# Designs tried in a protein design chat: VHH binders against p53848r504to814. Part 9

Target 1, 311 residues: p53848r504to814
Amino acid sequence: TYIMAIFNATPDSFSDGGEHFADIESQLNDIIKLCKDALYLHESVIIDVGGCSTRPNSIQASEEEEIRRSIPLIKAIRESTELPQDKVILSIDTYRSNVAKEAIKVGVDIINDISGGLFDSNMFAVIAENPEICYILSHTRGDISTMNRLAHYENFALGDSIQQEFVHNTDIQQLDDLKDKTVLIRNVGQEIGERYIKAIDNGVKRWQILIDPGLGFAKTWKQNLQIIRHIPILKNYSFTMNSNNSQVYVNLRNMPVLLGPSRKKFIGHITKDVDAKQRDFATGAVVASCIGFGSDMVRVHDVKNCSKSIK

## First folded at step 18 (VHH)

Design t2
Fold by ESMFold2, fold request of step 22:
Structure t2 (fold): chain B 311 residues (1-311), chain A 120 residues (1-120)
Amino acid sequence: as target 1 above (311 residues)
Amino acid sequence: EVQLVESGGGLVQPGGSLRLSCAASGFTFRDYDMYWVRQAPGKGLEWVSEIYPKGGSTKYPDSVKGRFTISRDNAKNTLYLQMNSLRPEDTAVYYCVKDLVYLGSSFDPRGQGTLVTVSS
């Protein structure tokens, strides 16, 4: 399992309390320490830099401000002689195609897009033009201000266009017990599949894509727990549908999966903790569960503490 | 260099049977999901079967379920499709495929395929 360490370069970073504001040299030193701590325990580390908060109900920085916060930092990390560059993988957390372009110019490896291309119709073109770049295609609904009102998964958005669905190669209609219990994860799988089709049709290569079911994006706290338990279902889900007078077949089996459980509000709800910093200690148990259910990559704030929980 | 060579097609009457073979080389065959797809004249590609690496789990669309059986011999690096109760609408070029995630307008089969014609 790969570990992705979160580094927020934003003023509304819950965990940091704004401590990473305004000084590239100080931020770089923090990242160097983070990487060295992670590499003591792991063969490699992925650093996910964010210059614009995407948490529900947060205020988004302008594109210009996001670039100003994130791009010089990514450049500084890539140019540092204090880091083993062959072991440090850089990701940028952005839904804006122009930010992704700038990050690619300065040596980012991964574009982590919580919207799966929904927020910027030019994103897939940028990824397709850069076949060496990994793209995280994440599930959400609506936009950041509306997504909390769209967590209704009792019906399927793709409806009658879906011809057949399979879990572990078994037709879901023959598994009555699972059919009712898996409506949420199958919704997510179908909607990811639709975004995946659009990415491929825009020239993105299948080897560029890692999927993320989007914990905390258009989901209630109970739904987040259900998604974590049902990662094995997502990783073994396939379906057929009618499209343009032909059959379309989508198979999520063998696609790498990212989960980002760290410091989500539902962890505080489970542990009765309200402080985001206190949630770091509880996050380790949730991260271990994500790995146990088959997540290929986990996104965390406190690499050292979470690594001890999974060792 | 991945190579997939299909064979076993031919002309058959409705209700008849055929067995297709696919010889695989250039990869560790036993580690991959394997698939059959087909393309009828004037139509797009259609997924018709999948089998897991160890051969124990298979799936089919309703259009062929109960009539077609996918199998594999990992010692011989060979994939098979047993087709029974053939119908005119099964007429197509059949291709074997490795590691299929998406079958749609941008898919490009590797081999020549093998033609199955069901008529008369």
Scores: ipSAE 0.441, ipTM 0.796, lowest interface PAE 2.8, mean pLDDT 82
Fold by ESMFold2, fold request of step 22:
Structure t2 (fold): chain B 311 residues (1-311), chain A 120 residues (1-120)
Amino acid sequence: as target 1 above (311 residues)
Amino acid sequence: EVQLVESGGGLVQPGGSLRLSCAASGFTFRDYDMYWVRQAPGKGLEWVSEIYPKGGSTKYPDSVKGRFTISRDNAKNTLYLQMNSLRPEDTAVYYCVKDLVYLGSSFDPRGQGTLVTVSS
């Protein structure tokens, strides 16, 4: 399992107390410390840099401000002689294609896009032009201000265009006792599949893509727990769909999966704890569950404490 | 370079049977899910079958379920499709595919395929 460490280069981060605003040298030193701590426990580390908050109901920085916050930092990390560059993988948390383009120029490895291309129609073209870049295709609904009002998964958004569905190569119609229990994860799988189709049709290669079901994005706290438990279903889900008098087949089997349970509101419901730093310890137990159900990558704020909880 | 060579097609009467073969090279065959897809004249590609690396788990669309059987011989790096009770609508070029994630308008088959014609 890979560990992805969150680094917020934004003034609206209350987990870090705003310590990293504007001072690249200080931010780089914090990242070097973070990487060294992670590499003591892991063979490699992924650093996910964010210059624009994507938390539900947050206010987003402008594109030019996101670039100013994140691109010089990415460049500084890549140019550092204090880091084992072969063990440090860089991700940028952005839904903006121009930010992704600038990050690629300075050596980022991963574009982490919570919108799955929904917020910027040029994103897939940027990824396709750069076949060495990994792209995290994440599920949400609506936009950042509206997504938490769209967590109703009783009906399938793709409706009658879905012709057959399979879980572990078994037609879902033959699994009466699972059909109602899996409505949420199958909805997420179909919507991810639709966005995946658009990525492939725009030239993104299959091996560039990781799937993220989007914990905390258009999901209630109970839905987050269901998603974690149903990762094996998502990873073995396939379906056929009608598209303009043609059949489309999508197979999510063995796609790499990212889960980001760290410091999300639903952890507070489990622990009765609103302090973000105390959530890091409780997050370790949830992270262990994510790994146990098949997550290939987990995204965390506090690598040291989450790693201890896994141990 | 991945190489997939399909064979075993031909002309057959409705109700007849054929067995298709796919010789695989250039990758570790036993590690991959394998698939058959087909393209009828003037039509788009259609997924026909899937088999897991170990051979114990298979799936089929309703259009061929019960009539077609996918199998594999991992020692010979060979994939098979046994086609029974053939119908005129099964007429197509059949392709062997590894690790299929998406089948749609942008899919390009890797092999030449093998033509199956079902007619009286």
Scores: ipSAE 0.374, ipTM 0.764, lowest interface PAE 3.3, mean pLDDT 81
Fold by ESMFold2, look of step 20:
Structure t2 (fold): chain B 311 residues (1-311), chain A 120 residues (1-120)
Amino acid sequence: as target 1 above (311 residues)
Amino acid sequence: EVQLVESGGGLVQPGGSLRLSCAASGFTFRDYDMYWVRQAPGKGLEWVSEIYPKGGSTKYPDSVKGRFTISRDNAKNTLYLQMNSLRPEDTAVYYCVKDLVYLGSSFDPRGQGTLVTVSS
């Protein structure tokens, strides 16, 4: 399992009175420390840099400001002689295609797009033009301001177009027996599949794509727990649907999966009735559960404590 | 270089049977999911069957379930499709596919396929 460490390059993470150079050097030192701590326990580490908040209802930085916050930092990380560059993987958390373009120019490896291309119709073209880039195709509904109102999963996203569904590590009868309990993960799988079709049709290659069910995006905290429990279903989900005189087949089996259980809102709900040491343990237990249910990558705020608590 | 060579197609009457074969080379055959897909005249591609690397699990769409059986011989690097109770609507070019993730407008089969014609 890979560890993706969150690094926010937003105003919440900067000194208001510092020079730009001084801010970058301080951030780089923090990242070097983070990487060394992670590499003590892991063979590699992924650093996910974000210059624009994607939290529900947050104020969105302009594209120019997002570039200013994130691109120089990515460049500094990639140019550092204090990091084993073959063991440090860089990701940028952005839904904007132009920010992705700039990040690619300075050596990013991964575009982490919480919208799965919904927020910027040019994103897939950018990924397709850069076959070396990994793209995290994430599930959400609506946009940053509306997603909290869209967490109702009672009808399947593709409706009557779905011909059949399968889960590769169970037979079809077992899936039918669990239909009411799996409505959420099956909807997420279908909506990811729709975005996946769009990506492929725009020239993105299957080997570029990693799936993220989007914990905390258009989902309640209870739904986040259902998704974590049902990762084996998502990782083995496939379906067919009708399209004109042909069939569309989407197979998510063996597609790498990212989970981000360290979302502040989500953790707050699962830990609100325990003391501080028990909250840290509970956070580690959630991360361990993600790994135990088959997540290939986990996105965390505190790499050292999460890794320690599950060892 | 990955190579997949389909064979065993031909003309058969409705209700008849055929066994398709696919010779695989250029990869570790036993490590991959294998698939059959087909393309009927004037139509798009359609997924027909899937088999796990170890041969323990198979999947089929309702259109062929109970009539078609996918199998593999990992020692011979060969994939098979046994087709029974054939119908005119099974007429298609059949392709074997390694590790199918998406079937739609972007699909590019690696082999020539093998034609199955079901007619009186």
Scores: ipSAE 0.148, ipTM 0.629, lowest interface PAE 5.7, mean pLDDT 79
Fold by ESMFold2, look of step 19:
Structure t2 (fold): chain B 311 residues (1-311), chain A 120 residues (1-120)
Amino acid sequence: as target 1 above (311 residues)
Amino acid sequence: EVQLVESGGGLVQPGGSLRLSCAASGFTFRDYDMYWVRQAPGKGLEWVSEIYPKGGSTKYPDSVKGRFTISRDNAKNTLYLQMNSLRPEDTAVYYCVKDLVYLGSSFDPRGQGTLVTVSS
């Protein structure tokens, strides 16, 4: 399983027309230490750099500011002689296609897009033009200001779009028998599949894509737990749609899955009644559960402590 | 290089049967999910069946369920589709596919396919 470590590129109070040497050097030293700690326990590490908050109700940095925060840092990481470059995978957390373009120019490996292309219609074209780049296609609804209002997931009605659903290694009758209990994960799978169709239709290759059910994006905390528990369903989910006298078929089986359980509000609900030591353990247990249910990659804030719980 | 060679198509009367074969090479056949898809004249592609690497799990759309049976012989690197109770609507070019993820507006079959015609 891969560990994706979150690094938030912090704003500063200096506007120097692009000069960031002092701040970049300090951030790079922090990243070097993070990578050393991670590589003590793992064969490789992914660093996910973010210059713009996408948390619900947050205020987004401008595109110019996002570039200023993130691109010089990515370049510095790739140019460092203190990092084993073959073991450090670099991701940028952005939903903006122009930011992705700039990050690709300076050596990023992964574009981590929480919107799955919803927020920027040019994103898929950028990814398609760069077949060596991995793209994380994440589930959300609406936009950052509205997504909290869109966490209602209704029972799926066959007959709208005339679909069949399948879960690999589960017969259709078993899925029908469980449909009320699996409404959420089936809706997430269908919506991811629809974004996947758009990506492929715009030239993105299947080997470029990892999927992310988007914990904390248009979901309540209880829904996040359901998604984690039902990752095996998502990883084996397929469906058909009829469209203009033809079939659309999408199969999420064997698609690599990222989960990002590291959101304090969510974990705070889980740990409200335990002491600090057991709260740290419960945080690690959530990460371990993501791996146990089949996540191929986990996104965390505290790599050292979460890695100990995973081992 | 991955090669998939379909065979066994032909003309058959309604209610009849055919068995399609697909010879696979260029990859470790036993490790991959395998699929049949078809394209009726003037129509788009349609997923027809799926089989797990071990051969124990199979899936079918309602249009063929109960009439078609997918199987595999991992020792011979061969995929099969037994088609029974054939109907005119089953007339199509049939393709075998390795590890199908998406079937829609674009699809690049590796083989030529095999034509099945169901008519009197």
Scores: ipSAE 0.244, ipTM 0.693, lowest interface PAE 4.4, mean pLDDT 79

Design t2
Fold by OpenDDE, fold request of step 22:
Structure t2 (fold): chain B 311 residues (1-311), chain A 120 residues (1-120)
Amino acid sequence: as target 1 above (311 residues)
Amino acid sequence: EVQLVESGGGLVQPGGSLRLSCAASGFTFRDYDMYWVRQAPGKGLEWVSEIYPKGGSTKYPDSVKGRFTISRDNAKNTLYLQMNSLRPEDTAVYYCVKDLVYLGSSFDPRGQGTLVTVSS
């Protein structure tokens, strides 16, 4: 299991117009500490740098601002002699293809896109042009402002958009209990599959792609929990669907899965913690659950404690 | 280097049978799902069968279900496709494939293919 540390390069770090360099140094020191904490127990650590908040209903920074916040820091991380570079994997949290391009130039390894390519039609092309880059394809619906209203997942009949489904070694049609209980994860899988096909059609390779079912994106708190429990199904899911006037077979089996439950509202809903920072303990428990259900990678804020939970 | 070599194709009458073989090398054959796909003239690639590594679980599209049987011999690193009750619409180049992703694109790795022609 890989640990992905969240690092938000926020304006607070840039509040003093003249201290840009000081800010980078400070951030780098924080990252060094974070890496030390993670690498105490793990062989590698992923640092996911974000220059723009992607939370539902969040105000979006401009592309230029996002680049200003994230790219110099990524460069500094990659060039740091204080970090074991062979153990540090760099990720950028962005849905913007231009930001992705700039990040790739300075040594990022992973593009973490919460939109699964929905927010920028050029993202897949950028990924395709860089076969050494990994791309996290996340599930969502709508956009930053509308996704929370789109958490309706309905049952469906085979023969329309989906002709056949497979889970594990059995046709899902033969598993009545599974069929009725797994509508959400199958829908999520299908929609991921749709984006997957689009990525592949644009030249992205399968080996570049990780999937994220998108906890907290177009999901209710109950749905997030269901998704976590149904990761084994997602990791064994394949289906036939109609795409561009053709029938396609989509195979999501054995795709690496990322889950990012850290400090999410669904945790707060359960624990009655309004403040996200108070959700770290419960996050640790959820992280353990994510791993138990087969997550290959977990994205977290509290690296020190979650590192222990993962181990 | 992964290599897949298909064989067993040929001309057969409607209602006839053929058995295709695929010799695999360059990877741990027993650990991978294997697939047969086919491409008819002027058409795209079509998935026709899947077999799991250990348990031998198999999957088929409705177009060939009940007529085709995929099997494997892990000791010989060989994949098979028994085709019965062949129809003219089964005419295609058949490919052995590792790591099936989706239809509509090339599958890699893939062999040279073997031509199956069903005609009276």
Scores: ipSAE 0.000, ipTM 0.262, lowest interface PAE 13.5, mean pLDDT 88
Fold by OpenDDE, look of step 20:
Structure t2 (fold): chain B 311 residues (1-311), chain A 120 residues (1-120)
Amino acid sequence: as target 1 above (311 residues)
Amino acid sequence: EVQLVESGGGLVQPGGSLRLSCAASGFTFRDYDMYWVRQAPGKGLEWVSEIYPKGGSTKYPDSVKGRFTISRDNAKNTLYLQMNSLRPEDTAVYYCVKDLVYLGSSFDPRGQGTLVTVSS
């Protein structure tokens, strides 16, 4: 299991002019420490740098601001002689194709897109142009401002376009109990599949793609828990659909899966922790659960403790 | 390394029959879903058949149902496609593909394919 460390490059972390370098140095030192902590237990660590908050209802930074916050830092990380570069995988948390382009130039390995290509129609083209880059295809609905209202899931989320569904190489129609209980994860799978098709059609290769079911995005706290439990279903899910009068078959079997439960509200709901920072211990437990259910990668804030949970 | 080698294609008249073969190596063949897909000139990839592991179920689109039969010999690591009642619209390059694929667009792994031409 891979550990992905969240690093938010917030406005408070950057100042204008000469102070910018000081800020980068400070951030880099924090990242170095984080990497040391992770690499104490793991062979590699993923650093996911974000220059823009993607939380539901969050104010979105401009593209220019996002670039200013993230790209110099990423460059500094990749050029650092204090880091074992062969063990540090760099990721950028962005849904913007231009930010992705700039990040790729300075040495990111992963584009982490919470929108699954929904927010920028050029994202897939950028990924396709860079076959060495990994792309995390995340599930969401709507946009940053509307997703929280779009948590209704029904059978055949894509409507009549879905022809057949398979779980564990079995038609879902033959699995009565499972069919009724797995509507959510199958809907998520279908919608991920739809985005997957779009990515492939734009030249993205299957080996570039990791799947994130999008915990906390267009999902209730109960649904997030259900998704975690049904990761084995997602990892064995396939379906057929009609698209433009052609039959398409999507197979998500054994696709790498990323889960990011860290400090999320659904944990707070359970533990009654209002402050996100107080959710780290419970997050560790959830991380262990995610791994138990087959997650290949876990995205976390508390790398030191969560690395122990992973190990 | 995963290898898939298709064979058995050729020229056939409408109403004729062909049997395609695919030799698989580099993976545990018996554990995987296997597929036939085809690409006609100027068209995208089309799924034409699926077979589950370990002698499992078979699936076909309506376009070939009743005419094509997929089968496998796990001992020989070989996939087959029996094509009967062939039509001009069946003209295409046929590929054998392993599971973990997207059918309808480009994907890996697949072989070089075998050309099937149905013409009078």
Scores: ipSAE 0.000, ipTM 0.224, lowest interface PAE 15.0, mean pLDDT 88
Fold by OpenDDE, look of step 18:
Structure t2 (fold): chain B 311 residues (1-311), chain A 120 residues (1-120)
Amino acid sequence: as target 1 above (311 residues)
Amino acid sequence: EVQLVESGGGLVQPGGSLRLSCAASGFTFRDYDMYWVRQAPGKGLEWVSEIYPKGGSTKYPDSVKGRFTISRDNAKNTLYLQMNSLRPEDTAVYYCVKDLVYLGSSFDPRGQGTLVTVSS
């Protein structure tokens, strides 16, 4: 299991003019510590740098601001002699193709896109042009402001075009009880499949793609828990559908799965913790659950404690 | 380079049987999911069967379920498709596919195919 450390490059970390360098150094020191904590127990660590908040209903920074916040830092990380570079994997949390391009230039390894390509039509092309880059294809609906209202899931996300579905090598029609209980995860799988097809059609390679079912994005707190429990189903999900007088078959089997439960509202709902920072302990428990259900990667804030949960 | 060579096709009467083979090279055969797909004249590609690397897990669409059986010999790097109770609608060029990206993708590694014609 891989650990992905969340690092938010916030405005508070940046000052005007000559203080920008000092801010970068300060952030780099924090990242060095983070890496040390992770690498104490793990062979490698993923650092996911974000220059723009992607939380539902969050105010979105401009593209220029996002670049200003994230790219110099990523460059500093990659050039740092204080980090074991061979053990540090760099990721950028962005849904913007131009930000992705700039990040790639300075040594990012992963593009973490919460939108699965929905928010920027050029994202897949950027990924396709860089075959060495990994792309996290996340599930969501709508946009940052509308996704929370789009948590209704039906039997077939792709409608009547769906022909057959398979879970654990079995046609879902032969699994009556499971069929009714897995509508959500199958919908998520179908919609991920659709984005997957589009990515592939734009030249992205299958081996570049990781999937994220998108905890907290167009999901209720109960649905998030259900998704976690149904990760084994997602990892063994395939379906056929009709498209333009042709058959499409998609198999999500063996695709790596990322889950990012860290400090999210659904945890707060359960523990009654209003402050996200107080959700670290519970996050650790959820992370353990995620791994137990087959997550290949977990995205977290509290790397030190979650590293222990992973082990 | 990935090489897939399909064989075993031919003319058969309705109700007849054929066994297709696919010789694989250029990759570690035992590590990959393998597929059979087919394309009938004037039609698009259709998924026919899937087999996992280990354990013999298989999947079939309704169109061939109960009639076709996919198998593999990892020692021989060979994929098989036993086709029984053949029907005219089974007439198609059959392709062996390594690790199907998605059906309909131009990126699916496959051979030249073998023609199966079911006709009285």
Scores: ipSAE 0.796, ipTM 0.907, lowest interface PAE 0.6, mean pLDDT 93
Fold by OpenDDE, fold request of step 22:
Structure t2 (fold): chain B 311 residues (1-311), chain A 120 residues (1-120)
Amino acid sequence: as target 1 above (311 residues)
Amino acid sequence: EVQLVESGGGLVQPGGSLRLSCAASGFTFRDYDMYWVRQAPGKGLEWVSEIYPKGGSTKYPDSVKGRFTISRDNAKNTLYLQMNSLRPEDTAVYYCVKDLVYLGSSFDPRGQGTLVTVSS
């Protein structure tokens, strides 16, 4: 299991001393500490740098601001002699293709896109042009401001175009009970599949792609829990559909899965913790559950404690 | 270089049987999912069967379920498709595919195909 450490390069992070350089150094020191904490228990650590908040209903920074916040920092991390570079994997949390391009130039390894390519039609092309880059394809609906209103999942996300569905080698259509109980995860799988197809059609390679079912994105707190429990289904989900007088078959089997439950609202709903930072303890428990259900990677804020949960 | 060579096609009467073979080379055969797909005249590609590595699970669409059987011999790097109770609608060029990305992708390794004609 891989641990992905969240690092938000926000204006609050720049509040120390007004000089851009001083801010980078401070952030870098924080990252060094984070890496030390992670690498104490893990062989490698992923640092996911975000220059723009992607929380539902969050104010979106401009592309320029996002670049200003994230790219110099990524460069500094990659060039740092204080970090074991062979053990540090760099990720950028962005749905913008231009930001992704700039990040790749300075040594990022992973593009973490919460939109699964929905928010920028050029994202897949950028990924395709860089075969060495990994791409996290996340599930969402709508946009940052509307996604929470789109948490209604029907029997078929892709409508009547779906012909057959499989979990492992089992035809789900023949099992009414299973079908009814797995509507959500199958919808997520189908929509991920649709984005997957588009990525592939744009030249992205299958081995570049990780999937994220998008905890907290267009999902209720109960649905998030259900998704976690149904990760084994997602990891073994395949379906056929009709498209343009041809059949499409998609198999999500063996695709790595990322889950990011850290400090999410659904945890707060359960524990009655209003403050996100108070959710760290419960996050640890949820992270353990995520791994138990087959997550290959977990994205977390509290690296120190979550590292323990992972082990 | 990945090479896939399909064989075993031919003319068969309705209700008849045929066994297709696919000889694989250029990759570690036993480690990959293998697929049969087919293309009927004037139609697009259709998924026919899937088999997991190391003799694992198999999957079939409803169109061929109960009639076709996919199998593999990893020692011989060969994929098979046993087709029973053949129907005219089974007429197609059959291809074996390595690690299908998704059906319809131009990037999936496949051979030249073998023609199966079911006709009285």
Scores: ipSAE 0.790, ipTM 0.902, lowest interface PAE 0.7, mean pLDDT 93

